VHH binders against Formyltetrahydrofolate deformylase 1, mitochondrial (PURU1). Designs and how they scored, part 2

Target 1, 298 residues: Formyltetrahydrofolate deformylase 1, mitochondrial (PURU1), of Arabidopsis thaliana (Mouse-ear cress) (q93yq3)
Amino acid sequence: GESLDSSVSPVLIPGVHVFHCQDAVGIVAKLSDCIAAKGGNILGYDVFVPENNNVFYSRSEFIFDPVKWPRSQVDEDFQTIAQRYGALNSVVRVPSIDPKYKIALLLSKQDHCLVEMLHKWQDGKLPVDITCVISNHERASNTHVMRFLERHGIPYHYVSTTKENKREDDILELVKDTDFLVLARYMQILSGNFLKGYGKDVINIHHGLLPSFKGGYPAKQAFDAGVKLIGATSHFVTEELDSGPIIEQMVESVSHRDNLRSFVQKSEDLEKKCLTRAIKSYCELRVLPYGTNKTVVF
Key: E = the ipSAE of ESMFold2; O = the ipSAE of ESMFold2 at other seeds; V2 = 0.75 times the mean of E and O plus 0.25 times the DockQ between their complexes.

## First folded at step 1 (VHH)

Design a10 (framework vhh_6qgx_2)
Fold by ESMFold2-Fast, scan of step 1:
Structure a10 (fold): chain B 298 residues (1-298), chain A 128 residues (1-128)
Amino acid sequence: as target 1 above (298 residues)
Amino acid sequence: QVQLVESGGGLVQAGGSLRLSCAASGGTFSSYAMAWFRRAPGKEREFVAAISRSGGSTFYTDSVKGRFTISRDHAKNTVSLQMNSLRPEDTAVYYCAADRSPYYGSSEFLTPDSYDYWGQGTRVTVSA
């Protein structure tokens, strides 16, 4: 708004609510009535009820007056509904009031995903606070990436790893105050003990179209296999290599006229976009667990 | 650690040829992927060519494809760059670089920062 008379015009702010419970009659009406009864206006409402699973997923976007519906009351009202339906998940985010999610970025030698995330973050397009960058590779202080991190006060932690010692306890200490982790081409496999010790979500970018081309050098594997589509996959990390629930995938056409360098360049472009989209979707509460190894993405 | 020493640079006329050599000492040479980079007058270091640990994969920047050939000799602990049909634009200091943890699935191997060890460089001047 370009001229608000604060004595007359309410300041309406956006909120997001995600809800997951056993399927029951009247859930949509109850959730909608909650928002409307408090003077909120629903801008979008998505519902997913999978066949044969008897579960309910919804995501609503709404605007409301925080003077008439204080942030703490929003939580209480949705919590009342969550208790009534025995909700498996009920989360509210109000981006203008709530703190941004805190993340750490883990990478190895390749920094194209880190660079893209830093650019999107600087442009206000990535809704996170970057607490630190952790790498098992040392970087010279005069590189563009290291100068960027220094300029913005983002610590870079070099954690030297070997096959015998992945220094997971040191990494756990560095990331203890984060809300989730991002693996931006971190090439060490995180153990089940690390994942249990961390206890929160870890999001990875894999430079291949999963479930194909697991492991190292997927662009070269794709080139050697003569594929006609190349892709990148962002997914939740589980103990099983490159097998966690998929958040986002991106593809591009390739042909016999693309050399290996072209495959690598296309792969890197897809990886950058795929990871940033996945993280934005996660922060906007668009990604929900579904079934044993699937996601709902609103 | 590995120490790298370049040789074979010099002055050559356009259309001529030069062979650059990089001698590696210390460390296990076969554990490293190798590359050549160059710095032209007034410019930043740019990628020229790379060769995998086994020598089974080679990569070139577009401006040198078909003119330059990278090779390695494990018995002699050397990497060579055969430079044919040289152009004035090839005038630069040429650097040998070693990579302990090579990865060719991204463009990282095209950047100087991905390499662990560097030689001091050898100058190539191509006259018109």
Scores: ipSAE 0.000, ipTM 0.212, lowest interface PAE 15.2, mean pLDDT 85

Design a11 (framework vhh_6qgx_2)
Fold by ESMFold2-Fast, scan of step 1:
Structure a11 (fold): chain B 298 residues (1-298), chain A 123 residues (1-123)
Amino acid sequence: as target 1 above (298 residues)
Amino acid sequence: QVQLVESGGGLVQAGGSLRLSCAASGRTFSGYAMAWFRRAPGKEREFVAAISWSGSSTFYTDSVKGRFTISRDHAKNTVSLQMNSLRPEDTAVYYCATEPSHFMGTPQEYDYWGQGTRVTVSA
């Protein structure tokens, strides 16, 4: 039968650690020994050392007993190693203990990406807390998206913008308590002052295969150019339009038989999948920035 | 509001050099990309060069690559266009622009424009 020992036995929970420092001898051994010394087991370990740069990136997945290795001690132990190696980045995430990342979703007229994010979130496939939705477009209360948001208690903030007033200070106030922002077809350019004021990561979906077809109407640009592949790109937002470090890309074949409407439909389907994959990867600490404008994706 | 004032235009011989400057005033524009466009007699405005808000990225039309250099000075709140190896075909009124809505290379995407400075390149 069920024993008391069975009910109180150690439950091993998953943890993720990402590490970035100057390349040095013994880093993997030191990180592995830290986990093993506390009774943890490593399930996966990925390393990247760029060919012409003396830097080290790693991501480890492990399981551990939080009674024997309390969450605060996990941070202290990895911080000790981070200080030893002068680490540029050292982050631990324990999904069953740590609060989910808080996000706000920004969009304009098109809502296909928002709808997909909401469905994935409802299905438990998007590990975030959605604090609010912000749009520079007003929406009717009886639309699918507005009914969904109301049902789940997610606020929708209509922020009317003009050429003379982008309302960036108002948006900053609305998003101050978020961990990162998601632009789900938000069609206003965020200024460098906004990005500095926010000070955290902003992830965008671009409805084109970057670095090709930057800016407005990339599906039309692709159609007019007679391309044989279309794509969508999710990237970190920087001051340069559609030029931030790439997180995820998806592609689909097209031909001269596709009309502009079918190009747009295929583009929208790629955008939805690309953005949700990028957000999931980000939340799992799989995406690390490196170099001037690149990513490591584990 | 943003006000843009171009200067440095004039008459120059083919093969010569000229430096255009654009001074911005009003609300801070340092958060936005800036661009140079030109309009030759009888033609529409065309893109010449653009620079990101940080100054780290620059873009040029093919006809001026290697001849023109765009730069910005955050302390002086200016953007400059250094034009070398000038050709008669470069004769135009040159405009600076800021606050693109979607794409830096199209005239219709910019919210604020200067009044222009005239450049004449003699054969």
Scores: ipSAE 0.000, ipTM 0.167, lowest interface PAE 16.2, mean pLDDT 82

Design b01 (framework vhh_sonelokimab_d1; at its last look DockQ between E and O 0.01; V2 from the best seeds 0.00; counts 0 for: pae E 19.8 > 2, placed apart)
Fold by ESMFold2-Fast, scan of step 1:
Structure b01 (fold): chain B 298 residues (1-298), chain A 124 residues (1-124)
Amino acid sequence: as target 1 above (298 residues)
Amino acid sequence: DVQLVESGGGLVQPGGSLRLSCAASGRTFSSYVVGWFRQAPGKEREFIGAISGSGDTIYYAVSEKGRFTISRDNSKNTLYLQMNSLRPEDTAVYYCAAKRYGSSWYTPREYDYWGQGTLVTVSS
């Protein structure tokens, strides 16, 4: 039979590559040449070289013919460049070929972030496969969220927790086949043992503008402090509470005219948008580690 | 497809120096990032430093920069750790490890191949 390259018209598909290494002469040229040499075309190219250190970050968006440049060869060609520059990060995603990231969503009593994530996912605006939802709170089957999950075949796991037993081993078993976790207002602190055992990224939404107002009731803390801006923060989870590298923040103005209920409502609106934007950025390879506890976000 | 064996550990006096070696078996040693990690009794493995396949790029743990030097000889398939001004708190089992490019060099989980370890004791 006929091979694909002789039987069909070429179709150019999008790819994304991120790169992080020590700064050196010629990196941009070498990365660009890699794409061009295989007939690819660069649509966008972002570079960050911090003024006060010798590191290089880039993110490129390109289109290419997967018949001329097979997916496995794309990986090998970028691996060759990663070897040349001693890269700390070199990741390629081709959304039309590569499997979507598998996630589990963890929540407690509040579900506004979960609901937003589910609606964006249903609309095709969130590029993930939702493996399951896990909660330490039981939910009635007649709620909007439970009916939505049932319609889409997404399992909901009620995992009852106490101060003496956070059921972390049970949660680890449920999430073993995920690429990363999303804490959508999960109000139990995950231990260092959990984070080490899971060994992959965990992204949280905190309903306060970090590094201010860590811990519980940040909207109430902000109201009592008389702030004129409130915010929400999405960040990577580390062992230190509310202190992991920040991915996204959103803010809104408040005044003496806002009561506590207004602060809470504005907070909830910021939280759901902040988390959704952070997850989308992560899936698009826009978020890279920077310094000791920071991020580059392209 | 790389096998790693550490050597050169032993008892050393505080302020002394020691050179560790890591011998690699396999055809593709120069294609790997290789690094040194240590583990003291009752503690987790901690990063010391790692070196690129070419030897041109080296990352050190902040606490160890200036006392420890990493090098490699690809013709001999060997990784080295030169340790100077040793302190009692440097007492640990020292491991060499190897990984492919594209992920963090600082994180033990990212390393696919590990040696058996060599004990370094800094004591009088």
Scores: ipSAE 0.289, ipTM 0.666, lowest interface PAE 3.7, mean pLDDT 88
Fold by ESMFold2 at other seeds, look of step 2:
Structure b01 (fold): chain B 298 residues (1-298), chain A 124 residues (1-124)
Amino acid sequence: as target 1 above (298 residues)
Amino acid sequence: DVQLVESGGGLVQPGGSLRLSCAASGRTFSSYVVGWFRQAPGKEREFIGAISGSGDTIYYAVSEKGRFTISRDNSKNTLYLQMNSLRPEDTAVYYCAAKRYGSSWYTPREYDYWGQGTLVTVSS
């Protein structure tokens, strides 16, 4: 029918809710009733109940009218359900209203992950605000990356490090205004003191399929070993090197037709895509800690 | 921005009671979810409870069943924590914190503003 002007039509916006509690009968019914009672419509609903833990995980995507169901009321309504079930986690995000996660990017010499992330961010495909880039390597101001950073007002901080002084207190000060930290090929090991002082999630990219090929230089090691499959792993950082819960892994086939250069190119392509996907999944609330060192990734 | 200042900490005997206050200044206090956290020596900061901006919804950590009561007085821009039946394990620095966004009420990272803390010591 008739054309309705935009001043009288409801604008429906997307919301995401993640819920984690001890498993019980009726959780999905309560969560879905909450959304429906406020006129919301569920577009997707994922549930995971691990066989031996008696816990419940869910992630819902819905649309709703923010005039009828104000942002603060959404929080309050889900928190009453969280209290009922003694929830271990209940998080709502509304991307069109909520501020984006703020991140800092740490890297060393290689910038393929940084470049990919900056391009995805510019294209609106990475839902973050980048507060700064930190590196233990100085870069010339007229390079493409540095001009990109200047054009977008993203500070680049050169923090000269040695094995004897990693300058972690300087880095902590630079990243204090962030929601999480991204290691985009940062080749210094963050200490337990840094991790405790930062107190928030740190996401890393490793050039290989963990737990195999731990440590540095895995592309050359894999090439010399004659592997037929290469990969990249993005994971949370813990005190134990390259052992934190895995968020995303990607793989690609290789053959005798690959020389070291093409091996490295394929590995770098996997790394940048793997890290970008892990960060997007994290920001969309798809990644939940599970068990001792696992994740649920919806 | 909102500034938070805790007060009311001190030394108390086991079984005693203590009321902590959190004075807020700056922008509209009633727009924030406000929570209480504590940190014992050598331990992680842990959630005690949180209260909605209106005061109508309160969420408590399960470990604090019935001993602690959170309230707020928006006309005085204050948040209160009434602690009863205190035990030596309640000895900690107590913090108030504020947030607005749709994140967990019990995760410290999701809180934007923090007070400096007030020490509570439970010992005879």
Scores: ipSAE 0.218, ipTM 0.651, lowest interface PAE 5.5, mean pLDDT 86
Fold by ESMFold2, look of step 2:
Structure b01 (fold): chain B 298 residues (1-298), chain A 124 residues (1-124)
Amino acid sequence: as target 1 above (298 residues)
Amino acid sequence: DVQLVESGGGLVQPGGSLRLSCAASGRTFSSYVVGWFRQAPGKEREFIGAISGSGDTIYYAVSEKGRFTISRDNSKNTLYLQMNSLRPEDTAVYYCAAKRYGSSWYTPREYDYWGQGTLVTVSS
């Protein structure tokens, strides 16, 4: 952008900036001045300073004219502030310019989470590129989900597994070009070797309210036990089963008036909503690690 | 599968107008984000603008706002580019392209289907 272009009405695009450093006076002022000095406008600003923890977290959403404030200059300007405060993290994303996160979706038999994610993705509400879907269950080519994947050019990989061979090296090869993995009801436990070999985030959906040290609690067993509240938890995968930092949790009331069918439907609705919200929050840079096993979710 | 065919290119004088059309095959056209790109000789392919499957969301390249208008008619499976106040630097091959959701609307490599292009020449 030249000053000769000042007669043209600008087209503004959104940007997101996340900042994490030791707490200090004036951080918000400096960050907001950076955006305002370039003609940008802040649409949202979130700050968290933990009690008795000398750290500062922020996330800003802003709009700006990329002719006046070029993408590379945005990086340079925020990096200058990051250097001033010794930031532990300073990340800018500009969704209309930057590549979307590439993900693979892993599942077993149940596809309710996959279907929800595919619909949100199709509608532009889930800002990812889906590189493939991987399952340890074969599916008929004429099912609705398989036709959807074919129509949209998303490969489906059937990876048959046994107790003796979870095929983790095959899965690693299929997902090597992804930014993170989504376990959309993948019922196999990923080994520590897989997690080390992949080396990036893996996000899971668990059908209950963690922390629960038991892995699965099938819906029929919960129904037979007469529970009054069901939940879903989306969390990061670590070597310890169902123990990674939580991203999102949701709950639903149930009663004696639910039959097994309605109970299962409520449970599935929770899972698909919980996972979808967690993935969206992650992609929008709303999920920040905090403490040993906690998150900030802006 | 989607096939795209551009038409409406030709020779125009500076200051003139052209309306380009992009005819698509099949009823799945409304499921695609569709965009216009151009490529001048020796240059990289340049984004002009794109429109959502429903037509409700339109993005334009910053430099092209105000002179160019994108629209679509899903009943005719057709995408349009209205170009006004044409200048010699607008001389290029113009392409329509279609993509599914889940990737950048501005980046050519994210588009799955491309037309063969229609030449627009602006000279006096």
Scores: ipSAE 0.000, ipTM 0.099, lowest interface PAE 19.8, mean pLDDT 83
ESMFold2 (binder alone), look of step 2: mean pLDDT 81; pTM 0.825

Design b02 (framework vhh_sonelokimab_d1)
Fold by ESMFold2-Fast, scan of step 1:
Parts: C-alpha cells; structure tokens; sequence
Structure b02 (fold): chain B 298 residues (1-298), chain A 124 residues (1-124)
C-alpha cells in the first residue's frame, strides 16, 4: 500500500547495549555516533568510571528501525567498536526480537519466592522462559504451586537430596539448556564442581542482609541479635557461602515488638521482592561485574 | 543454648502402649513445627509424624497412621507421641526434631534442632 518515509512513522523498537572496556577518550561519542548513524534515537545513557581505576562502564537504551538497521547488523556494528576498544564486555539485547533467557528455578521447602516469580512471569513482568522447577522437596499435586505448573506445562523435578548426596550430576543434566539458574530458597550448598560444570551465572536469594547472618535461618539470627533492620540479599553464587557479588538488597524496620514469626514474615516479603527485582535487572542488562567481588547496577 | 530432651522410652511388651515426651528449651517452641523420627540399628532414619507450630495440622507416615498420635502443649514447651499396638519391629531410638519454616515434614535434613533420642524396646 502507501509507505513513504516522510509520511509514515516507522515502527521503532527498543534496544539495550552494555559496554565495559579500559577507559579511553571519546568512548561515549563513538557509541552514541554508532546508534545515531543508523537512525537510532538514544533514550537513556548511563556511564560509570570508578575512581582510581582505568575502566569504563556504560548502558544505553535506544530505539531503532529494524528494517533500516537489521538485528544482525546491530551486533556487527557494536562488535566493530568492541574490537577497536578491546572491550571486556559488549552485549546488546532487543527484547521484541531476541529469545527470552531460559531459566530453571531451584527451591527447597519454602515456595514464597517461586510463587512471586510465577505470578510476575504470568503477568508478563518477568522476561524469562521457565524451563523447569527443581526441588529437593516433594509437593502434593493439589497445592497452588503444583496446579500452576501443571496448567502452564512447566515440569517439576523432585530430586531427593541428603547432606551426603546432593545429586548435583542429575541437576546439571536437568539445567544444561538454561541461560542462568535462580535459587529461590534452595537450601543445599552448591559445590565448586557444580558451579564449574554449569559454567554460567547462578543467582540466589539469601533471607538476610549480607554480609551479616550468613548460612541457615538468618531471620532467627537477626532476631536473636536484636537488630533494628531486617533485610534480604540477592547475589551471584560463588564457591564461598553467601559471599558472591551483590545484585539487590531490601530492608524493613523491626523492633522489640516483633516476635520471631513477624521477623520471618517480614523476611519472606522482602525476599520475594528482592529476588524478582534482581532477576529483572539481570535480564535488562543492568548488572555488570565490577572488581573482584562487586557489581555495577544501572 | 537450644535443647530437645526425649523421655518415656523403655521396655514394653508386644501389643502394649508407650507415651514419649520431648521437652524443648532455649528457643521459642511455639514458633516451630516439630516431629518424631526413629532409627533402628543398621537402618536409615525414618519419619513417624509431625505437628505444625499451632497444633492445627498433623502429618503421619502412612505405615504408622492410626497406631501413633502426635500432639503438643505449647504452654509446657512439650511434644508428645502416643504409641499403641506396639510390635517388635517398632524397636528403635526415637528422636524429636524442630523446624522453623513449615513445608515438607518428611525430610530430616530440613530440621534445625534434634534431641539425643530415647530407646524403645518391644520385647518378643
């Protein structure tokens, strides 16, 4: 029919580019010129250059015409710039074109984080494909979680574990085709061998405000310690227990009037929000490695 | 310090009854779900029954349902197991255990605190 460039508004779609390299003159100009030269419009541009470090981080949000700048060409153009600057990281995502990240969700007894993620996922607010759910706990078929998973065709794998046999080889086989893992209150410690075998990012929710109250039952530890703030921490999993780079934290006030049950309830509410925010931030390329054990979060 | 102390074990004749008690101290008992497990020589630890923090829900191993009854008294920080129609194969050390977060009661690895056990011997 009628399609004239001057009389037709092109359908522009959003893209995100994240960039990390050694600091150099004019990086922002080169990255923004790349987008502008292809007819793209930058909607947001965040830059971080740490004090006393010769490194550069950026995240740009832009809109572009996929007819004039095809998806494969977007990758090639950013790769050309990445090569020029010897980039440590250069990633582009176009949510309307690119496949969603595939994840598996691991949990133990508590399912409040899983339930929150499933609701956000159903509402289109969590940009992932859920490959499966894995638990070291058996669940009755008439529970909310099991009925939800059945309705949506999401497999639930009961993998019975003990402290002596964590069945990590079985879990590795189940998760081989995922882009990253989410530990939604999975209470077995993953070994260094598991982490090496998986070879990709694993994101955990810890029901305590790290670096305080590592290990089991942080809400109880916090209650016993008489804290005035309770919190939850989402972080990357490393071989060191509850010590990986932090992605998100959330807090709430507590007092002498809160009993242990109140601490647990407040903790659970913070955990599900913290994990959901962390996963969304990760999928939107907002979280980048910084230093040995830190993150940049845009 | 946290402590769970089982009592009421001993020698009983086949067909007899025993009531086991577990006294809790050093933690807020009313916030915890609590259960009973047993272990016979050379066998794995076996789930018997559990009761929610409020006492409103009880869970039993299928093989023991109807013979054993679990109950609790939060005012006394005490867990009970009533065992009826005892058989020689019920001979075991009986343990009480407590868990803060409720969910599956069957996995012993999910329990935070454990007693030292009380021996029940059913004489043939």
Amino acid sequence: as target 1 above (298 residues)
Amino acid sequence: DVQLVESGGGLVQPGGSLRLSCAASGFTFSDYAVGWFRQAPGKEREFIGAISWSGGRTYYAVSEKGRFTISRDNSKNTLYLQMNSLRPEDTAVYYCAAELYTGSYLNPDEYDYWGQGTLVTVSS
Scores: ipSAE 0.000, ipTM 0.206, lowest interface PAE 14.5, mean pLDDT 85

Design b03 (framework vhh_sonelokimab_d1)
Fold by ESMFold2-Fast, scan of step 1:
Structure b03 (fold): chain B 298 residues (1-298), chain A 123 residues (1-123)
Amino acid sequence: as target 1 above (298 residues)
Amino acid sequence: DVQLVESGGGLVQPGGSLRLSCAASGRTFSNYAVGWFRQAPGKEREFIGAITSSGGSTYYAVSEKGRFTISRDNSKNTLYLQMNSLRPEDTAVYYCAATLRTYVSGSYHFDYWGQGTLVTVSS
């Protein structure tokens, strides 16, 4: 017969939940029951429990009906479980409902990482809102990057720095409304006071394969060391230089036939891909801190 | 390995002060960043603040700055929380926690936890 119904089936939307606590019996059952009890369907479930460390990590992807399980109730239900297990981390993200993460991008003279991120962002492949770009270098208004930022209404803040004054308080004011920061070849060291004052995650791209080749000129260090792989590393920024937990690494083969210019060019190509992959993984809740200075990446 | 034992909890009147202690067992306490958390009845665990392994830097939750002070004595393997101007809303189980991780974001991720000490703020 004829149907007057305005909807044929419930609209199911994707959700992601990450969970970290001390290992205990029944965690997977309680988390899966939480989703199933509300009519949700689990599409993927990743678990990491190290053999010699009594900690539990999970990431679940599920679909659910937001009419039957409202967004606020999803948070409440997972918080109830987090309280029960004394969770160290419990985060839910629903990409179709939740606002995109707000970021600021910091850079110095080199802009290849910024350019790649802007292209990925424009293509809808980088799930962030870019609030501003901050640089300790001026840029001419007729450059590709400056014209791009102008077309999209993204402010560019020139913040002149010296060894005596890194203008960290000015930068903190500019980034106060961001969810995390991205250092896209920003060549000033952020102090412990800056990291404390900001209080949120800062993700950096280092143009070398960490933990080797920390500090300045890693491509030159790698060339001089005779390595057979060149790489780039994206990591969380900590008080220790180039020592924060690693999020993503990319590598390419090199040989005696590559000169220093070739090393630098290969490095730049790896840097831009590595940073964009790291930011996407972070936004998808794939990256969790683990151990003394490590990450779990789901 | 580090084991943590909290002490100093109890009943205190509104406006009062209380000092909590956390005793660590192990020769490596000076290598750990340590912090304080609390959990009120029916609520999630809340970060109060942390102090680096050297004691050179302290990090506080924005809501806790001014009333609570964290300190450590590595010679005694002890972490302290000085709590001033206490209110009924401060009633919670207080936990100390330790990590070998560096400060990554607005809070540390802690791997080692004490059993907690109850603080009740009531007249």
Scores: ipSAE 0.000, ipTM 0.182, lowest interface PAE 14.7, mean pLDDT 83

Design b04 (framework vhh_sonelokimab_d1)
Fold by ESMFold2-Fast, scan of step 1:
Structure b04 (fold): chain B 298 residues (1-298), chain A 125 residues (1-125)
Amino acid sequence: as target 1 above (298 residues)
Amino acid sequence: DVQLVESGGGLVQPGGSLRLSCAASGLTFSRYAVGWFRQAPGKEREFIGAISYSGGSTYYAVSEKGRFTISRDNSKNTLYLQMNSLRPEDTAVYYCAAGQYSLGFTSKPAEYDYWGQGTLVTVSS
């Protein structure tokens, strides 16, 4: 009837679903039908099926009425499909209902990445809760970054480190309540014991275009090598130095007319943009493990 | 200091039942997808089942579905595995695990962040 035309519009909210399983006929149809059957509307649907690998990856963005399709039922309906296909991964997030990921930010002397992340966080552009900042460098209380942290009630922990004592047990205690860690130019190498003890994802910004320029001074390595592109790389931290799965990369052109300082300046600009984009992608479930040391990024 | 401690394992006759529990300290299960795995002598670690943080959705390995039931009590920070109609081939060390995603789950051992020490279940006459 005509009374349906005068009903108040439901408040539709966004949801995200990521799915990884053995490749099979009809997966896309079953996933899309699940959303449509509950009155949901798909806004985006990305699929990746690698050549020669018989695995399936998807990410869907949809809007739905949480009154007609309660949050717990969304989980149950996708889990039913996951069970049917023997899924390796099935994750749903509803950003307006689900808690934000909690992070800690680790840095050393350079703070340009931290400053960019704090700016994006304050502007509501980074969907995280910042629990604390940890540094192996002391900072004066009257610096702009320290005043910002104080104004926003974000603790800053100075943890003095040496090559012989990286204070990893103290750092593990400080980060125990986080969902993942961000290394924003933290220049100490985290041990395999730290990574095992933390047990969650650690995302790093490397100020070079991996895999070509690992370790210290990648802008100088690039300058000395005569490259025509410089870049920054955000990646998952593994025990192998600067070798974890890559999440995001950004590049800029260079020539024989750029001096070393120009390379460094271009690098710093790429680093802060690369890291913030990687963290946003991760929080939006765009980054999935693929193969032994690769990512799918939707 | 995060610890997962399994209990409830032991010797049971074929056709019998056991209830395993996993208690967490230093970790709040309500923020994690949690699951059960087992490792039989001479075999790889095998997925049994997982439950979402809300307890509203469960996923089981096809071979165990209908005999095993996973549940959680977030108020007690405890995960359970009810095992019915046990068979000699169910003999294994049973592990609980917690994964980084609070709203999802996975069958891959490598995707779980925290593991218990295991509890032995022996199904024998």
Scores: ipSAE 0.000, ipTM 0.257, lowest interface PAE 16.7, mean pLDDT 84

Design b05 (framework vhh_sonelokimab_d1)
Fold by ESMFold2-Fast, scan of step 1:
Structure b05 (fold): chain B 298 residues (1-298), chain A 122 residues (1-122)
Amino acid sequence: as target 1 above (298 residues)
Amino acid sequence: DVQLVESGGGLVQPGGSLRLSCAASGRTFSIYAVGWFRQAPGKEREFIGAISPSGGSTYYAVSEKGRFTISRDNSKNTLYLQMNSLRPEDTAVYYCAADHWGSPLYEGMDYWGQGTLVTVSS
């Protein structure tokens, strides 16, 4: 007799694996063999081995049959290799099976980065679940951003802050169930105690081209310095202000003909794109720690 | 700590002129960049102009070019806004603000005045 399954191709789904360990002979072969031995096909494979540092980084994209290689077995197989090489990092993500990363978005007065992220999220271009938005600024209910959040059932939490009381304990409670935080022009410095208490990654957009123009008003600093390129930088937040590992940067030309308002407008346009690219890269496991304060970005 | 108090607001006819003052009570006014902002009923707070700590550099919103002039007198701890060719749409509460980093823009302003009302009508 006939079977409805006899003419149906197996459903192959995408997986991503990132790997970081001390450099050793045969790592590439062992990682490739792991995927191939289970009937998986590698679609992309990036490797980085620095000339002056005995470390190994890889990112592989592959397709596989989850019936023949169950999700739990994928983890076990890569963990076996990770233990063999004493891996510092070994992470597998299967987007069609694994839950989306849960994030909270923090902002102050300026909302251009939030608005861009919400539009990219609505378009299916940001693979995250937005748990809430937190701001140290109150917003009128009739604004575009507040109407958007209401339509999509995303809570907005107004947390009034001062330099003496940043209400970090209240914020920690609001973000306890997130996988990482996004600072979308949040203009209060998060303390070392907050970062330790949260214990997970925090990604910021800085409206300046780091490592230049750290701190407040980088567009004004750049204008006063007579730069010919302005930029925006997305980076991991560390205890040291605007000094965490850089994920993404974007630049645009400026001249003596640009006034401060023009610098700010160009900066805002770069910030929107820089932050959304950084978050997408992070969610796709493209960003790995490198050295004491650097990144590998695949 | 600096406290800012605006004065000079009131009723003025279209085409008229008005000078606003902002008096600072702190001892370190000369280290701050200071600026003027306004807010009309039902609208967001809008940047008008700012001046560097020394007074050597001024910054204006594009819409206010040529009509408004910002100046400061550090010996008197006072900021000024000269407004010319006033229009009904200039009706707003006018605020002065001070910031250590010299930014003329909305975020990070450390100190704000209470505001002074300017009404442009006949």
Scores: ipSAE 0.000, ipTM 0.141, lowest interface PAE 17.8, mean pLDDT 83

